VH-VL binders against V-type ATP synthase subunit D (atpD). Designs and how they scored, part 4

Target 1, 210 residues: V-type ATP synthase subunit D (atpD), of Coprothermobacter proteolyticus (b5y8b7)
Amino acid sequence: MASTVSPNRMTLLALKRRYTISKRGLKLLKDKLEAMVKAFRDLYTEFDRERRYIEELMEAFVELLNQYESETSPAVRDRIRSMQLFQVEYELSTRMVFNIKVPFLDVSLKRMDIPDLYLQTGPAFYKALSVYEELLPHLLKLASLRNALHMMSVEIEKTRRRSNALEYNVVPELERTIKWVQQYLDEMERSQTVRIMKVKSMLEKERGNA

## First folded at step 1 (VH-VL)

Design e6 (framework fv_ecleralimab)
Fold by ESMFold2-Fast, scan of step 1:
Structure e6 (fold): chain C 210 residues (1-210), chain A 126 residues (1-126), chain B 107 residues (1-107)
Amino acid sequence: as target 1 above (210 residues)
Amino acid sequence: EVQLVESGGGLVKPGGSLRLSCAASGFTFSNAWMHWVRQAPGKGLEWVGHIKSKTDGGTTDYAAPVKGRFTISRDDSKNTLYLQMNSLKTEDTAVYYCTTDLRFLEWLSDYYFDYWGQGTLVTVSS
Amino acid sequence: SYELTQPLSVSVALGQTARITCSGDNIGSKSVHWYQQKPGQAPVLVIYYDSDRPSGIPERFSGSNSGNTATLTISRAQAGDEADYYCQVWDSSTYVVFGGGTKLTVL
């Protein structure tokens, strides 16, 4: 027999209670899974929107960097490379999504005061700085969204595995075990009835024979 | 193939009695909870009562409007369900359906009815 | 005693989506079953356990149940969908409870 349970009334009641709890749990997990998948799709849409915007900014940034390089002498480029061009402010926050702590990193840039270099380099340099001020926050947002998507994908797969285990293993096993115990009890009741009838018949025969 | 066939309906005067029968086939009758559901002409469905399987004690429960007047019984050797209706009132006029949930786990409290008979009309009038 | 409330009637245009509601106190914690009844016929189970379909019931029929309201949704309504629809739950004190029924008219 695949089952190691004792076939009695108390065991049957315990199995029935376990079955009810498992069915309720399965329904809750399926609802949670559906909600998580929707949240994942919403985050992915936001991620894709940010990615496309960043692609546009990157194309502009690369073009401006090429212009800067062509119109700026190597000595001036070396000097600029050693300068502190930005003051960076970071803000870390965490969001709870289906009991998952997801870190989000925001950044803001303030351009530092730099010596007047307009006679040593062209307007492409200043335009590149403006694009960089816009690009960096979006890059960090993209990274945070990508991390959130990864964390959610792991939890979705875990929830899917739990749901599948309940639906295709635990619940069917409980159904089979309940059916087996019920059939055994039905057979025992039938056997008791037959035994009672035999005893009754024997007593009536003895009474009839004096 | 599962079939439920009701019979015994007819015209009866207020205060009278009538017994309905439901012949069941195509499933293990003794393992099923059996129910009676009625529907007054042009009105909605109303549960009347049930009788549990032998394995679950064979006990009965009734809706408040019929408790004390109606009795549900079963004969597992004949695969037949009965509804004994006493002290009938005009409000009892309805089509009476025999219903069952054939799932092995008939003990589940979230009961649904996947098989219904054709119904039998009971008319209570003077 | 536990009670289920349904609208008396719902109209839907051919090919459109019909929604029939069933309201009950904390009904989202109960399992809701739905029946279709055509004139002169016995009821037919169309949805059980909130959203499951019996074999033979078209995928156009779907169900949901949350909070105080359960909903039967019939997409791409057809003339043959005209019927009375009943919701049903089990309650430990009143046993089987049916809604009052909703007459669906397909225009």
Scores: ipSAE 0.000, ipTM 0.408, lowest interface PAE 17.8, mean pLDDT 83

Design e7 (framework fv_ecleralimab)
Fold by ESMFold2-Fast, scan of step 1:
Structure e7 (fold): chain C 210 residues (1-210), chain A 125 residues (1-125), chain B 107 residues (1-107)
Amino acid sequence: as target 1 above (210 residues)
Amino acid sequence: EVQLVESGGGLVKPGGSLRLSCAASGFTFSDAWMHWVRQAPGKGLEWVGHIKSETDGGTTDYAAPVKGRFTISRDDSKNTLYLQMNSLKTEDTAVYYCTTEYYYGSGSYPDFDYWGQGTLVTVSS
Amino acid sequence: SYELTQPLSVSVALGQTARITCSGDNIGSKYVHWYQQKPGQAPVLVIYYDSDRPSGIPERFSGSNSGNTATLTISRAQAGDEADYYCQVWDSSTYVVFGGGTKLTVL
């Protein structure tokens, strides 16, 4: 509030410095927000491309599973479901996006050497395994990208709130306070000058016309 | 500045072959998915096919009317996209456009933000 | 095979609002992009991902997408808005799908 501030030249200079810093900060936050929104759209485009590719793979996978299911007995399918078909390796990494640590999980699959599987299951099963080997790493990448988008959206909203607070609260209040202090100081200096001149005039009058 | 320039169009007889080129500049071509879209005179836009970036597998997909006759390829060292058209039919007469799904790093790009000017292919006897 | 249906033509008076629809089965679950094409020119993207505008496209252009219908809205129509407008989606079976196009006439 302007009325709660001690009006003097030092305070005015401090308020003007704070105003300049706040105004620059607002501009930088707006620039950062714009850049973050653009980066979010870039990441969204990558997410959408990955989703399209996964949908393509998923359609192929489902068709191959249907063929496999129609060509095999329930007993064979039950045995396969209980088997370890892949050796799985995981790697966790983190990426920095606008000061945000984003976790990315990578997986690599290697088929186990299982005797006589081909004779029992046919070519549809092995084609399905090939699609699955490609599909699973892409699904994890999609999940990592989705998580990155979520984290970005949270940071964008935080930045937007900070920008709004500066634009609509802090900067306008500083402007009002500076104006009030400036007017007060101008009035005080004017009053003091008048008083000094009045006293000087009275003293000169008392000394006479000389 | 992103720029796409098509070339290679012309008049061909039914059953003939023609190769189109699209020279790209102003973006990281190797990261982009590239598309061919055509438009018959007085008709609407029709997707022809695409080629994915090398990191996404470099695979191609085609619209049903051209599958088996057209081949899309790319030369990342020259920033050039190609469309090899074989067994051309009168129905293939169209202006052929190239367009891109490009990633600008920290910038943003919508799908098909940039189009070439197009090159006319006329298939007639 | 996935199909998008647009009206063949739409007329709008100068300064009024034009609405161009794009109908597709459950199109609201897909992202819709819109292109403007003037005679002898290449298409120009005017709306992407349902409602976003590229740099340089005026605020008069807006989009929406829900259920089975996506809509391109052009407010305060100008003579320069006369063009063919195409909607576009991605589909897992047919890949890139364009609507048939709508010719906008500004009266």
Scores: ipSAE 0.000, ipTM 0.400, lowest interface PAE 22.7, mean pLDDT 82

Design e8 (framework fv_ecleralimab)
Fold by ESMFold2-Fast, scan of step 1:
Structure e8 (fold): chain C 210 residues (1-210), chain A 125 residues (1-125), chain B 107 residues (1-107)
Amino acid sequence: as target 1 above (210 residues)
Amino acid sequence: EVQLVESGGGLVKPGGSLRLSCAASGFTFSNAWMHWVRQAPGKGLEWVGHIKSKTDGGTTDYAAPVKGRFTISRDDSKNTLYLQMNSLKTEDTAVYYCTTESDLWEYLTGEFDYWGQGTLVTVSS
Amino acid sequence: SYELTQPLSVSVALGQTARITCSGDNIGSKSVHWYQQKPGQAPVLVIYYDSDRPSGIPERFSGSNSGNTATLTISRAQAGDEADYYCQVWDSSSDYVFGGGTKLTVL
């Protein structure tokens, strides 16, 4: 409330500084929010593209696994389950998005040489391995993108909250208070001028009467 | 002590390009908003553009006369500010100053705290 | 676009008070900064936020800002005060705006 403020020149200057900082901060936050929303949309588009591709790969993978099970004896399936079919290496990296460190996990797969199994199972097994080799990197990319979207959504909400507080609470209250203080000081200046003029007038009359 | 040293100015023909550099020291460069301000011979000061700190988005803004032709960038690891000037016009002839603005959230804002000595760019045939 | 108007020149006698004005629409609601520029030198901030002085700036320099006019006041003018003086504001629509500059001549 304006009534809680001491209406003097020092207070007016302090309020004007606060107003300038708040207005610039608001413009900065709005610009930042707009840029962050655009970056979020780009990430979401990439996420949705990966999600659809993974859905397609998973459907193919399940179909191939069903074919593999129908073509392969239980004993051979047990043997295959005990084998290491891939060498897997993971690499963790970070991306900087609006000064937020976002972790991204990449994977590299190398298929082991298993030629003896050509005699014991059908082509569905090898097709399934090819799909899995494609699927796992995309699954990790999807997880990383999902995490990035979550972290960015939190920062967007925090930025939006700060922006809203400045735009709808702080800036309007400062404008209202500055206007009130300015009006008060203007009135005081007018009152002081009138007093000075009256004193001058009285002094002139005394000199004239002498 | 705070120092800003501009370099890269010179004579260039209309339609040409130049890149200016500003080496900064004596303050936390990464937190500062950095500006370019120019002054044509015998004329007044004119704001060219700025680049915000990385924490504040690292975005750039430009004055209307240079928008689309000039690009401002920064390298916080080298404490260096850049101005890439393309499609230069005779009206771009000026001394170009590198200047700083304090962190908006904790410090003074809107004024240019420190200035470099300036570097002259002359655009003529 | 927002514009600031300054007189082209102001003259003052040694030891007297110089006043340089900066006019803009409702400039009293903005924070005004002042720069001093001597021939062949870079500008130097002499007043910020209407009336504050940076470290190293003499007390002879003061500022005010109300209504449509901001004023830089230089008391007890010295020969070394002879320079060009620029006012500057930040505006939400125009970003950083400078006045045209005032040449101060010390007689």
Scores: ipSAE 0.006, ipTM 0.458, lowest interface PAE 11.0, mean pLDDT 84

Design e9 (framework fv_ecleralimab)
Fold by ESMFold2-Fast, scan of step 1:
Structure e9 (fold): chain C 210 residues (1-210), chain A 125 residues (1-125), chain B 107 residues (1-107)
Amino acid sequence: as target 1 above (210 residues)
Amino acid sequence: EVQLVESGGGLVKPGGSLRLSCAASGFTFSNAWMHWVRQAPGKGLEWVGHIKSKTDGGTTDYAAPVKGRFTISRDDSKNTLYLQMNSLKTEDTAVYYCTTDEYFDWLGDYGMDVWGQGTLVTVSS
Amino acid sequence: SYELTQPLSVSVALGQTARITCSGDNIGSKYVHWYQQKPGQAPVLVIYYDSDRPSGIPERFSGSNSGNTATLTISRAQAGDEADYYCQVWDSSTYVVFGGGTKLTVL
């Protein structure tokens, strides 16, 4: 509220400077928020596209897995479960998005040498391996995108709260305080002028009568 | 009624000097920051310099082309702003305006909402 | 030294919308003020702090400022709008900076 400040010219100038800085800050913050929301929408669109593609791959994988189980004896399935089918290498990288460090996990897969001659299984097994080979990198990308979206949502919310505080609290309060201080200074000046004129009138009367 | 009236313009030879005055009325002059802005014939507006209110320290700042040659001062007892122009060049030929930016507009820091009519300064042989 | 660039002239048909641009490095981070100057007259403030109008300025005048370009928009242009228009910013190093001015012609 306006009653919390000392109403003088220095305070008025300080408030006006603070108002200018706050309006400029609000403008920058709104521009940043708009850019972040656009980036979030683009990232969400990529996330949704990856999610849908993964759902298609998962449906294909489940169908192939069911066919594999029907074509493969329990003994052969037990043997396959004990085998290393892929050589997996992970690489962690960091990307900057609006001063946010976002971790991205990439994976490289190399199919191990699996002698077809030694496995009593059908083509569904090898088709399932091909789907898995494609599925795992997309799944990790989806997880990385999900993490990025979460981090961005937190920063967007923080920026939105800061923007709202400036727009709906700080700036309006500064406007009200500036107006109050100005009105007080105007009233003080009028009051001081009246006092000066009254004293001058009394002095002139006294000098004239003396 | 808020009013700014410039005076003191005229013809002067290169290397000469002139003093411009700006008479202010209708507001508390001592509380206002004052600016000089010039405009060469057929050219755009160019900021010359400003002087802060006595309450804000009464300090001055100048545009690069006039720094060291021009001096801005004020007499709050007479509600008058001055521009002392020394070592005048032909490039200084312009209409000189007196403006104020803080007093009349709550948002008017560096936005000039009151202007005088201007005074012409011609620097030629 | 910070500088502002305006087109030398802009033409608009009576009743149409005129747009006058003011370009500067990251001008969207600065507040822009706009002045109207008619021949033989002192400048008049028409827009302050990017988009606000002083008392007496018609609603036809509006402003925007984003990125590297600020724009003064005059809708339903009238003959009386024909004038030179100047943009202005405050810069911490050079203080007050004016654009070169744009002559608006109403056809």
Scores: ipSAE 0.000, ipTM 0.407, lowest interface PAE 15.3, mean pLDDT 82

Design m1 (framework fv_mavrilimumab)
Fold by ESMFold2-Fast, scan of step 1:
Structure m1 (fold): chain C 210 residues (1-210), chain A 124 residues (1-124), chain B 111 residues (1-111)
Amino acid sequence: as target 1 above (210 residues)
Amino acid sequence: QVQLVQSGAEVKKPGASVKVSCKVSGYTLTELSIHWVRQAPGKGLEWMGGFDPEDGETVYAQRFQGRVTMTEDTSTDTAYMELSSLRSEDTAVYYCARDRGYDFWSGYYTFDYWGQGTMVTVSS
Amino acid sequence: QSVLTQPPSVSGAPGQRVTISCTGSSSNIGAGYDVSWYQQLPGTAPKLLIYGNSNRPSGVPDRFSGSKSGTSASLAITGLQAEDEADYYCQSYDSSLSGSVFGGGTKLTVL
């Protein structure tokens, strides 16, 4: 590198301070990256468990819904489709996932009390409603977890790029610049010492030795 | 202490399958996964596949998808790579290599110990 | 064809410095994935020479160093010795391929 820095002691001190801070920052970024990767793995494990559970519930729900349709008249099904079976409340919250603000959507379901619905629809319908009550909150949680994983993957890549830029560009550049300034100052000091020694030698000669 | 020891050289006819083994010692396959890399005579290194260190599932290079199967027997600490529908272009030295895992200083897919290699010759 | 691009050969005299480049893309080195370097002596298995861009395993001389900038990485060898004559490979991870990728290799000749 062609250094554009002024080679003086104040600059050397400033560069050494920046080097120390940058080296410490690199260690902290690498620690953060490792911790983020561990958090990502934990979150992915939760996502995968949730996904598998939802797949089981969805299979059950579809089978129960098909059974309901085969056991119920079109007129009754039309009536059911127009009914309010649940009161649905949504709650949007923000959670911190390893210093990342992640939106989470939670839902609560309250089944409406509809007289004689069981007599009209049978057990398959009621089982389907129970599965739906379980399924919908988990589906929204899965979506929130997927979004969290995506946001975290972006931050991991960004942190890795920053860590690599610091390790490869900033720290080596500071090392080279420090060496150049130090070398220049060392040369100046040696030149000064040689000059002093020459003057001393000349004065000793003037005094008349031996 | 850490060693990866591979099975001996194989000579196969086109269309046959070959199964190469890699026995590890000095650590266990439950700790770190094995990847497979091949090298045709006079050519460079080509990654074939292994275990994704993030989720532990097998991952294969697109070129080998459908032809390669990688398995591990943790009870015997032996990894296997089976390549089917062999062609003359598959003549190569096949290496197993250990992924050192993710740590403070290095990321995924860093191969710190290698087997000695298994020469597979496909000819008629 | 290799995904990472290396010069096919480099040469230098004993005691000199040589640099081997490794050029990737935005899906691998450019995405921030670490670069590793492997040395392959004739007739032997590859040996890990550099990992995590710039770290040396125990037993690797300090004359070997690695660096990374943007979409590229470099391996520098100072004080060339005759025993350094070998093939050198760079390696990284590619997010679009979801797998490991190697450079085409560089044959180092010590004159």
Scores: ipSAE 0.000, ipTM 0.406, lowest interface PAE 16.8, mean pLDDT 83

Design m10 (framework fv_mavrilimumab)
Fold by ESMFold2-Fast, scan of step 1:
Structure m10 (fold): chain C 210 residues (1-210), chain A 123 residues (1-123), chain B 111 residues (1-111)
Amino acid sequence: as target 1 above (210 residues)
Amino acid sequence: QVQLVQSGAEVKKPGASVKVSCKVSGYTLTELSIHWVRQAPGKGLEWMGGFDPYDGETVYAQRFQGRVTMTEDTSTDTAYMELSSLRSEDTAVYYCATSTYDILTGYYRFDYWGQGTMVTVSS
Amino acid sequence: QSVLTQPPSVSGAPGQRVTISCTGSSSNIGAGYDVSWYQQLPGTAPKLLIYGNSNRPSGVPDRFSGSKSGTSASLAITGLQAEDEADYYCQSYDSSLSGWVFGGGTKLTVL
């Protein structure tokens, strides 16, 4: 015997109530898990889209920098490296995804107005600055999305474990225990019915003899 | 990327205990679930115990309860399996394996395995 | 006996298709638990071929495929090659044992 419960009608009623609650909980967890997995796939799609865009921007940026390097002297490049080309602002925000607080870091760049920069560096460098001011915000967004995916993956695993425990352990165990208690009570009732019928037949026989 | 390196072969007398180690590299032990599986010479694979995703705990197979102990040292990223009261039928290659959860498919998999440790019980 | 039943051996010629069956019960595959498949070459540790009934890990050729129906699962190998000669094991979770279970293994011989 696997069950240690007392086989009585009060216990049976309690087990049936727990079974109903567990079945409802399982449905809700499965619905939540399905929604979470969909949200994860959507976020993963956004991550891949950002990654591909960043790869495209990075390729353009490297090519433009190579053109700049080939067209300028080391002295000019040393001078440019010491200049402040951007004003940078950071913003930290929090998004709620299935009760998970996910931090998102945003950055915005404003190019400084430097006279004669174009004349000293040429069109390649100027284009590279434009690519860079677009690239950096996307890099931080990618990092935030990566972190969000990780946090969501942990929560999905926990939810899946709970859903699986209900579906494959708790609910089946309750079903087996309910069946065992029901069988015991049915057998007890059958035994009692046979006893009553036997007594009734004896009484009927005695009255027939009178 | 993930590598599991097990301790060397052991020869034990009946009634002795053996402790097999499994060192994890490429990931931290805390991010992986470790399982132990054995294989007697010329026989199939037998799961001994490990992390049960449905219970959320480390569990041991019924055949080994009372004889096996599985522990982890997170400071050295090393998992251990100790089997006591050794019998000749415990002669086998003992493997450690990791299970990971694939979020996109929703399934668990035993994706990394150690090289195996031969434990011989004789004499 | 093993909890999951596999044929002890199967054979095929290069280029052919072979299938390996894995038969369970209502407490494991029949209860909805997923099936994984492993390949074991002589003297080596098992290698994951299929997980979650039909998913392939990176590096596993598409010649290997898995399926599941009712209380049974199957591993199919198409375009059979000499290097596929190995032992194959199925695996699932069993609720009555509260643990993982393996099939008895199938030896694949390439003729």
Scores: ipSAE 0.006, ipTM 0.496, lowest interface PAE 9.8, mean pLDDT 83

Design m11 (framework fv_mavrilimumab)
Fold by ESMFold2-Fast, scan of step 1:
Structure m11 (fold): chain C 210 residues (1-210), chain A 121 residues (1-121), chain B 111 residues (1-111)
Amino acid sequence: as target 1 above (210 residues)
Amino acid sequence: QVQLVQSGAEVKKPGASVKVSCKVSGYTLTELSIHWVRQAPGKGLEWMGGFDPEDGETVYAQRFQGRVTMTEDTSTDTAYMELSSLRSEDTAVYYCARLDYFGSGEWFDPWGQGTMVTVSS
Amino acid sequence: QSVLTQPPSVSGAPGQRVTISCTGSSSNIGAGYDVSWYQQLPGTAPKLLIYGNSNRPSGVPDRFSGSKSGTSASLAITGLQAEDEADYYCQSYDSSLSGYVFGGGTKLTVL
């Protein structure tokens, strides 16, 4: 239990100071955990908003693709599949969130101008391209947000475990050790007083006997 | 084993501010009491401030109150000491050190390698 | 000026004993606060040599010893070696300043 420490006033003072440092550490970890959980909730709300928007775009995109397929021949679709319809630019960036390095992938699309296809594909094709141009950047943003949420969940769990170790192991052990040392010192003080009183009584008895 | 690593040397003009960092490794910053001590060229050690475990708060030496700010970034396990309104007399090596305890005794161990701050016009 | 008073220099020959004093007051050493000692080699950070008046950290040779009496403390170095040439600082806590105090430092020269 507490038998590994020397029960004296100097040790008691040192243990009390260690207790204060440990309590400070626990408070800071709890504050950090609370801030991280709030940031996670905010990020999840952004993720959910993006997810819903993407679902709406996907529904529109699928309907337009079905219309395009009904309005075109397999030969025309085959020809279009081999064309470069977009100029694509990617940019990888890194953001720091609570000491976590999170990668974000951004993309921009520029549509190639192919006017002669209009008569063969109809308006559904060009509407589908517009939706795709909007959809792809949002899909990559959703993937980046999902990855960020995953990385934050790992760090939150790590911080929670560290906080729990301080709260349920380190701080209680220091409290028990402080209590034991204090009780020992109190008992020593009482024993000293009793001994002094006993010696006084014996001396008075001896003087009475002369 | 606790290890303290400080930022590199700085050269500043009078009136500027300097911010020195102290990165903790081997332990988490949240369980340590980090203090700052400076030493002017050819002179002795001078305590500037740090976390006081008995009071549970950061304390500053009277000579530096109003000019010094000590902060901690627990996410990077890094302690900072910022000294403003620099004078030529502030030219010194600035050390971070861990305050440790035994009984009524308090001492500094380990120490960072030191950061030379030169204030000249 | 420093709150704790040390001699600015001491010297000795290899194998000899030297003692470095640290004189405080009733608000620090005299109030019961312990004294610690640091060794600073040229161009390096201070290193803990003695803590709690007389205790040695692991790695410090037993030829270094500390003591405290009243308002003063002393560091004794026996069997002096060339590598002991350094600056030595005492340190305590001062209740009137509510802060930590260092001695002015003592330069030890090994002849």
Scores: ipSAE 0.000, ipTM 0.423, lowest interface PAE 13.6, mean pLDDT 83

Design m2 (framework fv_mavrilimumab)
Fold by ESMFold2-Fast, scan of step 1:
Structure m2 (fold): chain C 210 residues (1-210), chain A 124 residues (1-124), chain B 111 residues (1-111)
Amino acid sequence: as target 1 above (210 residues)
Amino acid sequence: QVQLVQSGAEVKKPGASVKVSCKVSGYTLTELSIHWVRQAPGKGLEWMGGFDPEDGETVYAQRFQGRVTMTEDTSTDTAYMELSSLRSEDTAVYYCARDEYYYGSGSYWPFDYWGQGTMVTVSS
Amino acid sequence: QSVLTQPPSVSGAPGQRVTISCTGSSSNIGAGYDVSWYQQLPGTAPKLLIYGNSNRPSGVPDRFSGSKSGTSASLAITGLQAEDEADYYCQSYDSSLSGYVFGGGTKLTVL
């Protein structure tokens, strides 16, 4: 409410400073929001490319597993399930995205030295190993990207709420208050000037007539 | 009453520097920003930059970045604009102008009061 | 080069109406930045005539009016008087340049 402030020049100065800062802050928040939305779109495009690639690999992998299962005896399948086929190495890193720490998992697979099973399993088994070797790193990358997108979406909404509060609440209230204080001061100044001019006019006329 | 009074005309040689002053009265430099605008003879208005005394920040047009310096002395209510490495094409009238908040705009402040202008002539 | 485009001259007889256009782009007027207009009488500093697209400062006659549409703005002067003979400049802010921009100016001749 404009009536809650003392209408004087020091108050007007303080309100104008708050207005300038709030307007600048709003511009910066809108610029930041735009940059964040662009970064989110870029990251989503990367996520979507990984998702489609994984879908293709998964489809191929399932088909190859079905073929392997059809061509391989239960005893051989049981033996293979108990074998260590890969050595797995994980590396956890964090990325800073607009001051958000986002965890990213990288994984590398190295095929273990296993006996030649080609005669027992056929080509489908070895094709499935190759697909799995490619698939697992991409799955972990997809999970990391999904987590990054989620964290960014939360920060975007938080920034949007802050921007909206400035644009629709703070800035309009400061505008209304500044207008009220300025009009009050202008009216007071005009009233005082009119009184002074009237007195001056009367004194000057009296002196001139004499 | 608000008044902006600028320093007198200057004649400079190419490569020299010029410093124009703008003394304000009727308000203080801690209240409102001063901007500098130039006008070459027979040409239009060109914004050079402005100083925000509350923040102590100067904002220069890219064309003048590195060649212009705008300063303020709030104790004497005087703004300054110094332009270095003068060329003949810098011959112009240089104005100071204050911006002022206007109601309901939400964007930017108009230049409501202007100095009388300072003619700077660059010639040999 | 001016960033905002104005006709170099316009003319009219006393009592007539003239309009002065100011054409910008998506980075200034088109981005929603307000337009101000300045009147410059020969040998004098510019004077604020219109601010915030259509508002008049104290002392400016109501025959001066401003409007804005899309990437352009217009200054309308009705009931032309001899004292209106001056140069008129539009001004806005440009986000690409991060600064204020002026039109090239329009010389109004009252015949």
Scores: ipSAE 0.006, ipTM 0.419, lowest interface PAE 11.0, mean pLDDT 82

